# Ledger of designs, part 17: VHH binders against Transcriptional regulatory protein CitT (citT)

Target 1, 230 residues: Transcriptional regulatory protein CitT (citT), of Halalkalibacterium halodurans (q9rc52)
Amino acid sequence: MTKLYKVLIIEDDFRVAQIQEQMVNDHPYFHVISTCRTGGEALDYLSEKAAALDLILLDVYIPDVKGLELLWAIREKFRDVDIMMVTAAKEVDTVQEALRGGIIDYLLKPVQKEVLHQRLDAYVQKRELFGERRQVSQEELDQLRQVQVRVQVGETPLPKGIDRLTLEKVVNALEEAETQGLTAMEGARLIGASRSTVRRYFEYLIHTKKAKAEVNYGDVGRPERRYFLC
Short names: E, the ipSAE of ESMFold2; O, the ipSAE of OpenDDE; V2, 0.75 times the mean of E and O plus 0.25 times the DockQ between their complexes.

## First folded at step 7 (VHH; framework vhh_gocatamig_d2)

Design j3 (from s44 with Y32W; at its last look DockQ between E and O 0.07; V2 from the best seeds 0.00; counts 0 for: pae O 7.0 > 2, placed apart)
Fold by OpenDDE, look of step 7:
Structure j3 (fold): chain B 230 residues (1-230), chain A 119 residues (1-119)
Amino acid sequence: as target 1 above (230 residues)
Amino acid sequence: EVQLVESGGGLVQPGGSLTLSCAASGFTFSSWALAWYRQAPGKKRELVAGITSGGSTIYMDSVKGRFTISRDNAKNSVYLQMNSLRAEDTAVYYCAAFGPYERLDFDYWGQGTLVTVSS
C-alpha cells in the first residue's frame, strides 16, 4: 500500500494556496492537511503537528517573515519535515540560500500542475528508495539521479531546434550508457540522427546542467568529447 | 486601475449551458493567473476553476467534466464554459485575477454575474 503523504502549504495568498491545494490533492499519494498564511501561524502549527507532516510547500514571500528566516527556523526545529520551495523569487542568492537550508526542490511560480506532480513523483521515489533501509548502493543512487534528470527535461520550454521527443531519446541513450557516456558519433548511431544534431542536444543538456562532457584523447590525436548525465 | 467585468450570466434550465466571460484591464494579462469563483446563498465563496499564466487548469470536483476554463490573452479575457448545469450550480460567479507576486491585500474581483439554474 502506497503511503499517503501529508502536505502543509505556507502561502499568504489564499487564491494561490487554494489552487496549489487542489493540485496537490489531485495527486493520488498526497493530501494537504493544512494551509498557513503567516510564519507565526506556520511555526505554531508545526509545534503541534510536525510529527504527522511529510512535506511543506513554502513560499519565500511571507508577510511576517524576512527573507528565508522561516525556512531556517523550520530547519532548526523541525528537521524531519521535507521542504519544497514554491515561489516567485528568482534571485540567485535566494535560491542558493534555500539550498543551503536543505530544501528538496525549488519551483518557480506559476507552477504547472504537471510539473508539480512530476516533482512530487520524484519525491516519492526518493522516499521509497530510502524507506526503512539503513544502506543504499551507488547504483540505486545513480538510478535516482537519472529519474530526476528525466523529470527536469520535461519542465522547461525547449529552445528552437530542440524537439522534446528527440530530447527524450537522447536522454534515454545517455542513461543507458551510464558511466561509459556517449560521443556525438555514438549518440548519432543510437538515435538515428546526424552527429551535429545529437551534439546540439548534448550541448543543450550541458547548458541546462543535466549533462557534462569530458575530453578523451582517442586513437587519432583529435580530442573527442564524451557526454554523461550528471 | 485593475478592472474585471463579468458577463454571460442568466437563467437556464437544468442540463443547459452557459458561457461566462470576464474582460480584464489594468495589468499585464498574460502574466497573471485567472480564476472563477462562485457564491451561493448562505454559502462561502468557493473556487470553481483556475488557469495559470502558462495555461494549466484546475477545477473543483463537482464541476470536472462539465466546466471548462480558458483564456484569450489577445483579448485580455477569461471564459468559463458551463455544460450540463445543475440546480446546485446556482450562484453568483466572480472573476478573479492574481499573479505570482500577489499578496492577500490585493483583492482583484469582478462584481459578479448571477447564474440561476431552475426548471
Scores: ipSAE 0.017, ipTM 0.294, lowest interface PAE 7.0, mean pLDDT 84
Fold by ESMFold2, look of step 7:
Structure j3 (fold): chain B 230 residues (1-230), chain A 119 residues (1-119)
Amino acid sequence: as target 1 above (230 residues)
Amino acid sequence: EVQLVESGGGLVQPGGSLTLSCAASGFTFSSWALAWYRQAPGKKRELVAGITSGGSTIYMDSVKGRFTISRDNAKNSVYLQMNSLRAEDTAVYYCAAFGPYERLDFDYWGQGTLVTVSS
């Protein structure tokens, strides 16, 4: 059933920690299980509870920690816990060093709840991609990269089975068809994909209210389902 | 009107115990974070312990293991159990409430209760 992801917040400012906790807990699939104010507290907590934890929200500016030394200590000892930076640290060198540390995301404060939730949604999608697989295809790896880029620029992640580049081709084909629309067969020919694949993308566009379908009768009077941009 | 009323302060011997309480009114207590701060003469006010709306707690290093913060949402109250008190714990203790994300501009403070630890 639905997995509940467990979150640790590492943040020295109690007021900020409260706000982050509320934002995370407002997400239906995430729950904060603890907060830590210092690096020492965080490492002690992880020594006992890391196996029960999915995600850390980590600030750069915390007591008893110089620079990114806490990030590196966590990476050395607790390799299976994912880290998202949530911090006011804007220095390019700091951001670049953190990115080299294999963090899943870097969010600059102040963080809006909507942005945080979009990034948490992307995290869920990544976890589901790898959750039961022993191997991945190149296409699946490319889909993972596309999810990361879309979240970074603030777009809503696409559902499983929908690729952004293919979706753009489908939208472009519908635009070129203007008022005539396309059947799934016509779309398949134009895009170079199977009829079932194109229908899946058309139905996604209908679901998101960017397209509609009508039953029309062609030259021979047989009904056909045609798709149009809204 | 929002009110935070502290009680339980007083004079106590080193090694003794006190329980501070803070009764709150005038806001939706369960969605707010609560904290205890203290201020010794001539010093800045400092955070002693805090408890989030979700129940997460934090403590300053010097009180960890000796002090316990708790909240009772049904009674709109926050408590600070202080054990093994030391002379350096002497201060005026303040209850504070910090608003939820939707109300970031609202912080409320009590008037304080004096704790004196001396022989």
Scores: ipSAE 0.239, ipTM 0.690, lowest interface PAE 4.5, mean pLDDT 83
ESMFold2 (binder alone), look of step 7: mean pLDDT 82; pTM 0.823

Design j4 (from s44 with S31R; at its last look DockQ between E and O 0.09; V2 from the best seeds 0.00; counts 0 for: pae O 12.6 > 2, placed apart)
Fold by ESMFold2, look of step 7:
Structure j4 (fold): chain B 230 residues (1-230), chain A 119 residues (1-119)
Amino acid sequence: as target 1 above (230 residues)
Amino acid sequence: EVQLVESGGGLVQPGGSLTLSCAASGFTFSRYALAWYRQAPGKKRELVAGITSGGSTIYMDSVKGRFTISRDNAKNSVYLQMNSLRAEDTAVYYCAAFGPYERLDFDYWGQGTLVTVSS
């Protein structure tokens, strides 16, 4: 469970912007708050709203911009906003220059939803590794490299607080429960973990659309959540 | 059958106002982006204003501050409020609907409505 990340799309083609907006908004942790068609519009928007933004999806081909001039302008004035390139520009020199500009990722159009979501998941995991801390260890820095490798290989990275071994135990418990499902208390007893731990794993499975929850009244009048696989 | 039906066009003097409406049917309106395009005599069709399914709006530079696009998903309708009209705004205005990323080949267009700004 994490914050709702706010996204600005900078894209001159209205149809492409609509597609990108829908793909981003289909992700449970991201929401597009605006789109801009030109570099001038983008800089004006950022002058007022940069503090409200987490991430920019930026195209190279923008009518009033030469090359990567907009990327550099944003980096000069709005250093706290992360930038992901989403563009048809595939020339090696352009890609290399953008990477030197400190972008978090470079995606080639046309972008498939599954690929975009994998990259957004990786972004969340990196942000959660740093959280609100003031310092990091070498081990944590090395883990950032491991997140990139996992995304490159096509595996979905696990968020902070989700251990792969425990996740497998939770999934197996839900499989065995089939139509009956499990409460967090029942899952905790089966797995040997706390209720809060098991609830966290169940909610992660709901977030990734591998589980569902139903609310009903139990033997007393208090609502009780039961979790089911798929 | 899919339909986009424009209304509200006509003759207006400079400085006047018009509201264009487009009523849609035959598709899941809330999933589509809506836009107004225009084509002046001898010119290419150009995007005037657009509104995404998420509510984000864009405008061409020459109409910013004068035109407002809005949508009403309950009425399956998109509107263009046109204020401070100029002779340069004379064109046929088209309503367009662009499908979600799962349906890129299913874009729809209206027949157009004529707006004439002249004394």
Scores: ipSAE 0.296, ipTM 0.724, lowest interface PAE 3.7, mean pLDDT 83
Fold by OpenDDE, look of step 7:
Structure j4 (fold): chain B 230 residues (1-230), chain A 119 residues (1-119)
Amino acid sequence: as target 1 above (230 residues)
Amino acid sequence: EVQLVESGGGLVQPGGSLTLSCAASGFTFSRYALAWYRQAPGKKRELVAGITSGGSTIYMDSVKGRFTISRDNAKNSVYLQMNSLRAEDTAVYYCAAFGPYERLDFDYWGQGTLVTVSS
């Protein structure tokens, strides 16, 4: 890992940009080459310097931009630059649209330095893996799938019957299961809770778009749902 | 009314120490990131140290290892411990608060406190 990755920050608040710049520059593999405060500035900059960039830290709330129009404009014209969202926008629709726009990560403000650095490390790992090879095997693709886009979830009030500590355990169990997923029964065994309890948490995660379920017909008896972390 | 009031500035000899305090009121302190800025004569205002609502900190390179920013949400206060002070640290120091990296209309500034490092 000898490459120094060049970062563009698109943020209208200069103070926020300064904080992010310091965080990025403190990472040994990254440095900020410029900051832009408007969509116009960003597109002008990219028109000249996109080839020199590796990563964009992009906020959703830009003064001259409606919604995620800047993201889509960048995706249309500058396909080789990776985009990480760093924003206060928590709306599910915004996150989903951003994901469709091909972002590599979505971080909610305020961002902790350690979290940002961990995500940057993950980004480097993925980049290095692709940089060394012309072709990939299914096994390698499966590994890459483990380092996919994550959405930083802030602390939101939980509904009745959902405990945060238990939820964290359930999420961790799903993470460990990776592409294998978990049935409610398997989850129950891992968490040490009833099948019905674990199912409630799985369904909550589906409801909040953090997990998905597939029906498995391979088992003898009733079709069983297998749950996966998104 | 939103208030940010700095204190602790003054004259100190090189190698000395000072602790700056900023008392905040009029907003939900725990939700805000906090920072100390400084402006020396003839120079631009610059970020010295910042602390997020989650407690993550950043420092300008020249003060790393010498300055420490901390916050006390119970007292609605942010602090800057300055050790091994140098002549180049002479400046007006400003306390700033800004919503969890939100819009400009959520930021607040103090009036500043003068720190003079001189023999």
Scores: ipSAE 0.000, ipTM 0.228, lowest interface PAE 12.6, mean pLDDT 85
ESMFold2 (binder alone), look of step 7: mean pLDDT 85; pTM 0.853

Design j5 (at its last look DockQ between E and O 0.03; V2 from the best seeds 0.00; counts 0 for: pae O 9.2 > 2, placed apart)
Fold by ESMFold2, look of step 7:
Structure j5 (fold): chain B 230 residues (1-230), chain A 120 residues (1-120)
Amino acid sequence: as target 1 above (230 residues)
Amino acid sequence: EVQLVESGGGLVQPGGSLTLSCAASGFTFSSYALAWYRQAPGKKRELVAGITSGGSTIYMDSVKGRFTISRDNAKNSVYLQMNSLRAEDTAVYYCAAFGPYDYRLDFDYWGQGTLVTVSS
């Protein structure tokens, strides 16, 4: 719980590396200890310092590397370090090959800080579950699989009929309502959408466990469904 | 008001050394990546060296081993130590700053430049 995880970034563009470093360093349990810009630099660094590392953030597009050659070299020689891909490479064959290579996660650039932090949190949870254990129960394996499936998706896809811009407006309206919450009618007025549209978004947020609803039976009117962020 | 002010340029003989300095103000210096670029007459501006907010460095191949970038967050300053200077290092050198979480990948701020001339 108090471990500070050490991170190596392998990224040839120093400006992109800066963005990634800042996102990682903003996480309370992670710290970037170095950045390498080429495969050769990375392998040299790992030859000297692999034992000091917990996690590598690896880009596919590195100047002196063809395809996933660097991933394979690292996996073969430095099996104790975990690898998370952070890359613009989105070809299905590349993604599938990397996943078979035993990476812990695959993130597509541009990566959002919240998404990265969610994946880093999952990494910490995995490490805490294993701790110093020598064996794992079937229940623990099932728990790990559930966590991995949720995290491996990258961004959470939105269902048909839910628009991201409108969803942001709905979430912002609920945030501004604080402890008072909103009815579907109040949300409709704030957002400029129909009551049925707003209710669809509220119910989506309830289904994804980001909001809750309460029914007020204590007024002179009919019972009123009121929505709150969780 | 944001300012990046370069200093330390001048005339140097081949094999000599110079230290460029860039004093920054008007932004949270410790959160920014800093870089030195240079532009020779008739050429495009090119990255010479960069340093992230966490201290990671990068150098163009032609200066690696000869130049050292460093930063002093307490003084809001970034430096370029240039050793073993060559005629081809002659250029106007620019200080640049790049903020966090900016996928535009353009530098947010630039200095006015300082001239380095390497000549017999």
Scores: ipSAE 0.209, ipTM 0.654, lowest interface PAE 4.7, mean pLDDT 82
Fold by OpenDDE, look of step 7:
Structure j5 (fold): chain B 230 residues (1-230), chain A 120 residues (1-120)
Amino acid sequence: as target 1 above (230 residues)
Amino acid sequence: EVQLVESGGGLVQPGGSLTLSCAASGFTFSSYALAWYRQAPGKKRELVAGITSGGSTIYMDSVKGRFTISRDNAKNSVYLQMNSLRAEDTAVYYCAAFGPYDYRLDFDYWGQGTLVTVSS
């Protein structure tokens, strides 16, 4: 199905908005239909035109908005519009709250054109899965679960003993485990690393608030920690 | 007043070619995405080809390699070159524009349509 997706940019900095607009418009399937600079302007616009929109690129730092209040206002009143965060906000709490607000993606500034286009492609793929269908099968739902919100965190220096490629593998493994989580032993088997190595990565993820651990008291074994992505 | 006026439709034989034109007025043409839609009898209107303000293009699968959409901002016009036409391409073709506009008004503009008939 071929469609031109309509995009609203909510960004106070007109220079940034212009750059984002150009990036979006350079994508074959997307077009920016408007740019809003304030929360009030955005809500006014949406009150009239939300039904015509597909995607919002939303910055956290809007002058007349406290925190993520605009996100929540949009989510409450305009449920059919998808929201992608594009912001300089790196705080974990902000990201977590945004995720709870039902965003489809979270991109940190500065955003590269290629990265944005990749994320837009992913968005299209997800949208096309639903198409004009009124019903979905469990298999299709399972496929949709694989299209998870990815938070692109800028390259922060990793501590000694943590390799980025390995970390990505560990994160992917946890993502695939979903609500089941992984023990260090299970992770080790999946990644092909020692239990101690995988545990180190899991603990690092906990330390950075990207993962959580629960103690599982199995039937006969030692209490073991099971790790989950947050 | 916003206007979109299509032209170039007509009767052609299979394998033939047509060029549709759409002349636009009443809005900032260069800021808008443009598209050609078509509607066959008993079918829903469907996107045939689109071109963004940045010049990126999209096509429905069935017309890829045969149709080409282009725009001339200086002439406030969008075109659809249709080659290797097939019977299934028979439809009323509509020019459409969408983009930055007063959000209190409808920002989607449509032409009156032009009929393309492909028949032996």
Scores: ipSAE 0.012, ipTM 0.291, lowest interface PAE 9.2, mean pLDDT 85
ESMFold2 (binder alone), look of step 7: mean pLDDT 82; pTM 0.819

## First folded at step 9 (VHH; framework vhh_gocatamig_d2)

Design k1 (from s44 with T52Y; at its last look DockQ between E and O 0.03; V2 from the best seeds 0.00; counts 0 for: pae E 6.7 > 2, placed apart)
Fold by OpenDDE, look of step 9:
Structure k1 (fold): chain B 230 residues (1-230), chain A 119 residues (1-119)
Amino acid sequence: as target 1 above (230 residues)
Amino acid sequence: EVQLVESGGGLVQPGGSLTLSCAASGFTFSSYALAWYRQAPGKKRELVAGIYSGGSTIYMDSVKGRFTISRDNAKNSVYLQMNSLRAEDTAVYYCAAFGPYERLDFDYWGQGTLVTVSS
């Protein structure tokens, strides 16, 4: 194989992106050509460079994106680029929707290098198998339709001060709030915890890229942060 | 004023060990993710290890099993224990702090400390 596959990483946490970049670049057939941190940045980049791109590593949780909207936007405008999900999102609905979006693979974080390479190898094998072919058999079609979902063994332990049950309540509250989001005060009322406690959970969700915060300047007083589930 | 001050760099033989320290001031340390980056001559700066505010860690592949990042919030410090050092680990090592919102404008960098691995 002489082809070097070009990869775009869409990941808001540039630290994670750098780790992934290292992993990808360590593969002999792959090279990361760029990393984008936002949906807007990603779409702008793709508008100019999509033709040179082979594969996107896409995180579900992007700050300026709700759910899988970026996936769908990419799929609508840039159909020739393959998309592999690399995300902490493990919800069945998310996986199902991603599959409907035509992803080639779904990897749960944290991603091990060996696993990533294995999936990249599989990707290459499929591409090479079908690359120059104009017709395919049913068996080959079946292979093309197969999307692999890799679940990494082991849950990241919750940090000190974060309770799983409380976290679930906070997540549910954010889900119910939908596009309206929640302030720390609103969250506190819903969860029955202090503002500081809820803020801690919101911030944890942001750190884990499951939530985002926006600052609202419209009300008289101190700017208030409103939190949204990604 | 925000400050990140690295220390512990120096010359070490292959197979040796070194501990880097970074002392931070001027921001809410416990709310920040911390990381070590390195830049070798002629190479791009790269992430070596990171530790989130909650204590979760990430490592670049080449240092896994050899390097350990840790933090002490009481001392506003982050550490990088480097074992089994290799010539390829030679670089300027930088301490970085990343804010809770993962924006570059909330990120802070140290001046770096040189680590040279040579026989």
Scores: ipSAE 0.030, ipTM 0.436, lowest interface PAE 4.2, mean pLDDT 85
Fold by ESMFold2, look of step 9:
Structure k1 (fold): chain B 230 residues (1-230), chain A 119 residues (1-119)
Amino acid sequence: as target 1 above (230 residues)
Amino acid sequence: EVQLVESGGGLVQPGGSLTLSCAASGFTFSSYALAWYRQAPGKKRELVAGIYSGGSTIYMDSVKGRFTISRDNAKNSVYLQMNSLRAEDTAVYYCAAFGPYERLDFDYWGQGTLVTVSS
C-alpha cells in the first residue's frame, strides 16, 4: 500500500484548474483535495487544512496577489507543505526568486500530462529518500542530484514500490505473452512475486501508457483483467 | 442528444432565496466539471460558482457565503442555492459542463434561466 499524496491546486481559471486536477488525479499516488482561485482563499484553506496537505500546485498569476507574495506567505506560516509552481510566469527574476523560496519544482504552462507525472514521480522518489531517515550519506545526496538531472532531461524516476529490475522482468513477461497477455496471477507465477506486486507494476505500465488492460471472460461468469503491452 | 436544462429561476425580493437546478443528459456527468455562469444585459458572462469532478468548489467573491453549489452524480444534476439575493444578482444564469481533458467532447451550455431580484 502506498501513501496517497494530497494536493491543493491554486489557479484562478476554472477550466485550467479542472485540467490540472484531472492530470493529478490520474496519477496513482496523488489526489487533489481542493482548489482555490485566489490568494485569500488559499491562505484561509491552509489555516484550516495545511496538516492534511502534502503538495501545492501554485500559479504565480492569481487575483489579489502581487508577484510571489503568496509563495512567501505560505512559506512563512506553512513550512511543511511542499510547493510546485505550475505557471505561465517565465521571467528569469520570478523563476530565480521562486527557486530561492524552496519550491520543489517549477513547471511552465502549458504542461503535458506526461511531464507533470514525471515530476510527480520524482517528488515521490525524493520523499522516499528522506522520509524515515535521521542521516544521509554522500552517496544518497548524489543520488538525489542525479534524480533531478534525469527529470530535467526527461528521464522518469520510478515511484516508490517500483524497482527497475522487477519492472524489466514484468515488461519481458508481457512481451513473451504477446497477444495472450497476462493476468496478475499469471505474472506473479512467471516472475516469482506476489499478485499484488505484479498488479502494481502492471498498473504502473498502464499509467505510463506502455500497457493496457482488457476484461476477458477466462472463468465461467467472472471476468478477469488481462494486461497487454501497447 | 446532449442537454443541460436549467430550472428554478424567477422573480424574488431582495434578501430572498432561490434554488437553481440543472439536469444533464447525453454525457458521462460524473467526469465533468459543472459551473454556473451569469450574464446581465450588456455584460460578459461571468463565473458564479464551480464544482469540479472531485467535489472541490469555487465561488466569485461577491457570492461567497450566500451561494452554495452542489452536485448529485446519481441524478445527473447540479444545483445553485442562492440566499440573501441582491439586485446585482439579477441575470440570466447558465449551467455549463466542461469535459475531461482526454476526451474530445465539446463543452456544453444550457439555455439559461432568468433570475430577477426586484428593486
Scores: ipSAE 0.085, ipTM 0.602, lowest interface PAE 6.7, mean pLDDT 81
ESMFold2 (binder alone), look of step 9: mean pLDDT 83; pTM 0.836

Design k2 (from s44 with A33W; at its last look DockQ between E and O 0.02; V2 from the best seeds 0.00; counts 0 for: pae E 20.5 > 2, framework grips, placed apart)
Fold by OpenDDE, look of step 9:
Structure k2 (fold): chain B 230 residues (1-230), chain A 119 residues (1-119)
Amino acid sequence: as target 1 above (230 residues)
Amino acid sequence: EVQLVESGGGLVQPGGSLTLSCAASGFTFSSYWLAWYRQAPGKKRELVAGITSGGSTIYMDSVKGRFTISRDNAKNSVYLQMNSLRAEDTAVYYCAAFGPYERLDFDYWGQGTLVTVSS
């Protein structure tokens, strides 16, 4: 289903909100329709426009809100809107409470564009799976669980700038490419990230001996690296 | 002169099939990442399907299993086979080409072809 998902950002820091807005708007399936800075403003907005909204990006730290009270207030009155937390709050009790509030995802700040887009893709996948269906099979439910919050199962700490979920997506892209491999540009378009970002992930995979690069010459005769899984 | 020319759009009933074609000229086709985008009324342009120079493909979730993107480098063409069409697939479909070099290559777009799915 071709749907443009409408997003509300609730964030008191206008600079952060602007960055997030740009990130969201860069996704082909999403558009930010408004930004609210306070809980009061958010609830007022939702009272009028909730029916047109699909997703809320919600920060825990809102000046006029204690803890997750805004989340619960939204849940009480606006049950049909999905909520993704985007916050610096990393306390376990906060995360657990948010989950009880029915959030679809929990992202820690600072959020990288690639990570956000990946999570938005997952959200779309989940929504598309449901579609207009009134009933779901166990198989479909199992698929939904796979799309939900993937526990970062990492044996080794990842360096700064490398996100586990994004890394998995990058690896999957390389796997699918098989013997053809991927350039950073190709990878970027497949993953929905910048060339530089994807290159960083590819180089990380090389560093960890999971990928290799070969030099090829493209259209303009310049050296071009093509990456392959080992 | 670089050209991307879409064809194959038209009116089709729900459940029907349609194949879009895009003929390209004026650049090294085989090196480019190719894609189909679409824009429905009142909606932003969205990626429908993409295919790398190496042949890897991506699809938006709503068209997976129904749409297939393919390329023919010998003909400098990219195709979108659309099966099991739905009303929500109604949009202007655009062919796009992206080069491997960010600073050296330009992104190219076709003028679009209208696909209307209606009973």
Scores: ipSAE 0.005, ipTM 0.202, lowest interface PAE 12.2, mean pLDDT 85
Fold by ESMFold2, look of step 9:
Structure k2 (fold): chain B 230 residues (1-230), chain A 119 residues (1-119)
Amino acid sequence: as target 1 above (230 residues)
Amino acid sequence: EVQLVESGGGLVQPGGSLTLSCAASGFTFSSYWLAWYRQAPGKKRELVAGITSGGSTIYMDSVKGRFTISRDNAKNSVYLQMNSLRAEDTAVYYCAAFGPYERLDFDYWGQGTLVTVSS
């Protein structure tokens, strides 16, 4: 099933809001669920429906709201809703304050449909890549309860084939490599283990979100995976 | 297994009426936001009407006053009453359910029911 992203537009000018709604609705994976013209309307809507929303398109210039007060009010109560600013505000101080508020993007009006769709595409791509990896199945929830019991008794489970002492050596080696990272060969030489063993530990760290891998193409060489601590 | 099953689509004359229904199973219906979407050939899918768990409704401008969304939590069903139908209302209509915890809850879609408005 393909996820459909629900959008709230907060914009006081009804003609601008209609244009934005059309642009958003032209995207196959996004739909505008509501528009709000004031800060009060927006907060009332969010109090009832925030859990149903994925994304807010927020203008800075909203009647009944001073500066970025609406952004901060939303962040206080609805921290999981993503916010993209779509506004005419160009001042560096305003942009910087919004970025400190944890928005996902800042678009200057007038926004062309092509630009908006490119930013919406990027949003979907990030959500699909990282959101899927964070979904928890019923089986995983049951295992978390079992892990909590084992942690309560002082044990931390590791999968078969992963030794805690070797894992600590691998993590330390990645930490010392910093931004350069390690290939499985480099890790094998450093740790004194086989390439297969080191790759197994690197892949375990990737699975547990403690490391990442990058494919690097050399000028004349074979492509290589390099591993980095997150 | 989760199911959203649309019914009530068909051929209707301009100015006529049609009621779409969507029967849901396999999830906690009363906590979900329900919606009807439509997709005409060669066009993108668009929201027609939505209804919150608390009963608040939204409508696209072109259907306001003509369409009414409602829900019956006892029957796990959502309805779309479509009056004064126009040719531009011709589309496949989809039932959708959206959970309150976006990153933890799944969103669900039906397979669609065809509505054709023609003489």
Scores: ipSAE 0.000, ipTM 0.087, lowest interface PAE 20.5, mean pLDDT 76
ESMFold2 (binder alone), look of step 9: mean pLDDT 83; pTM 0.839

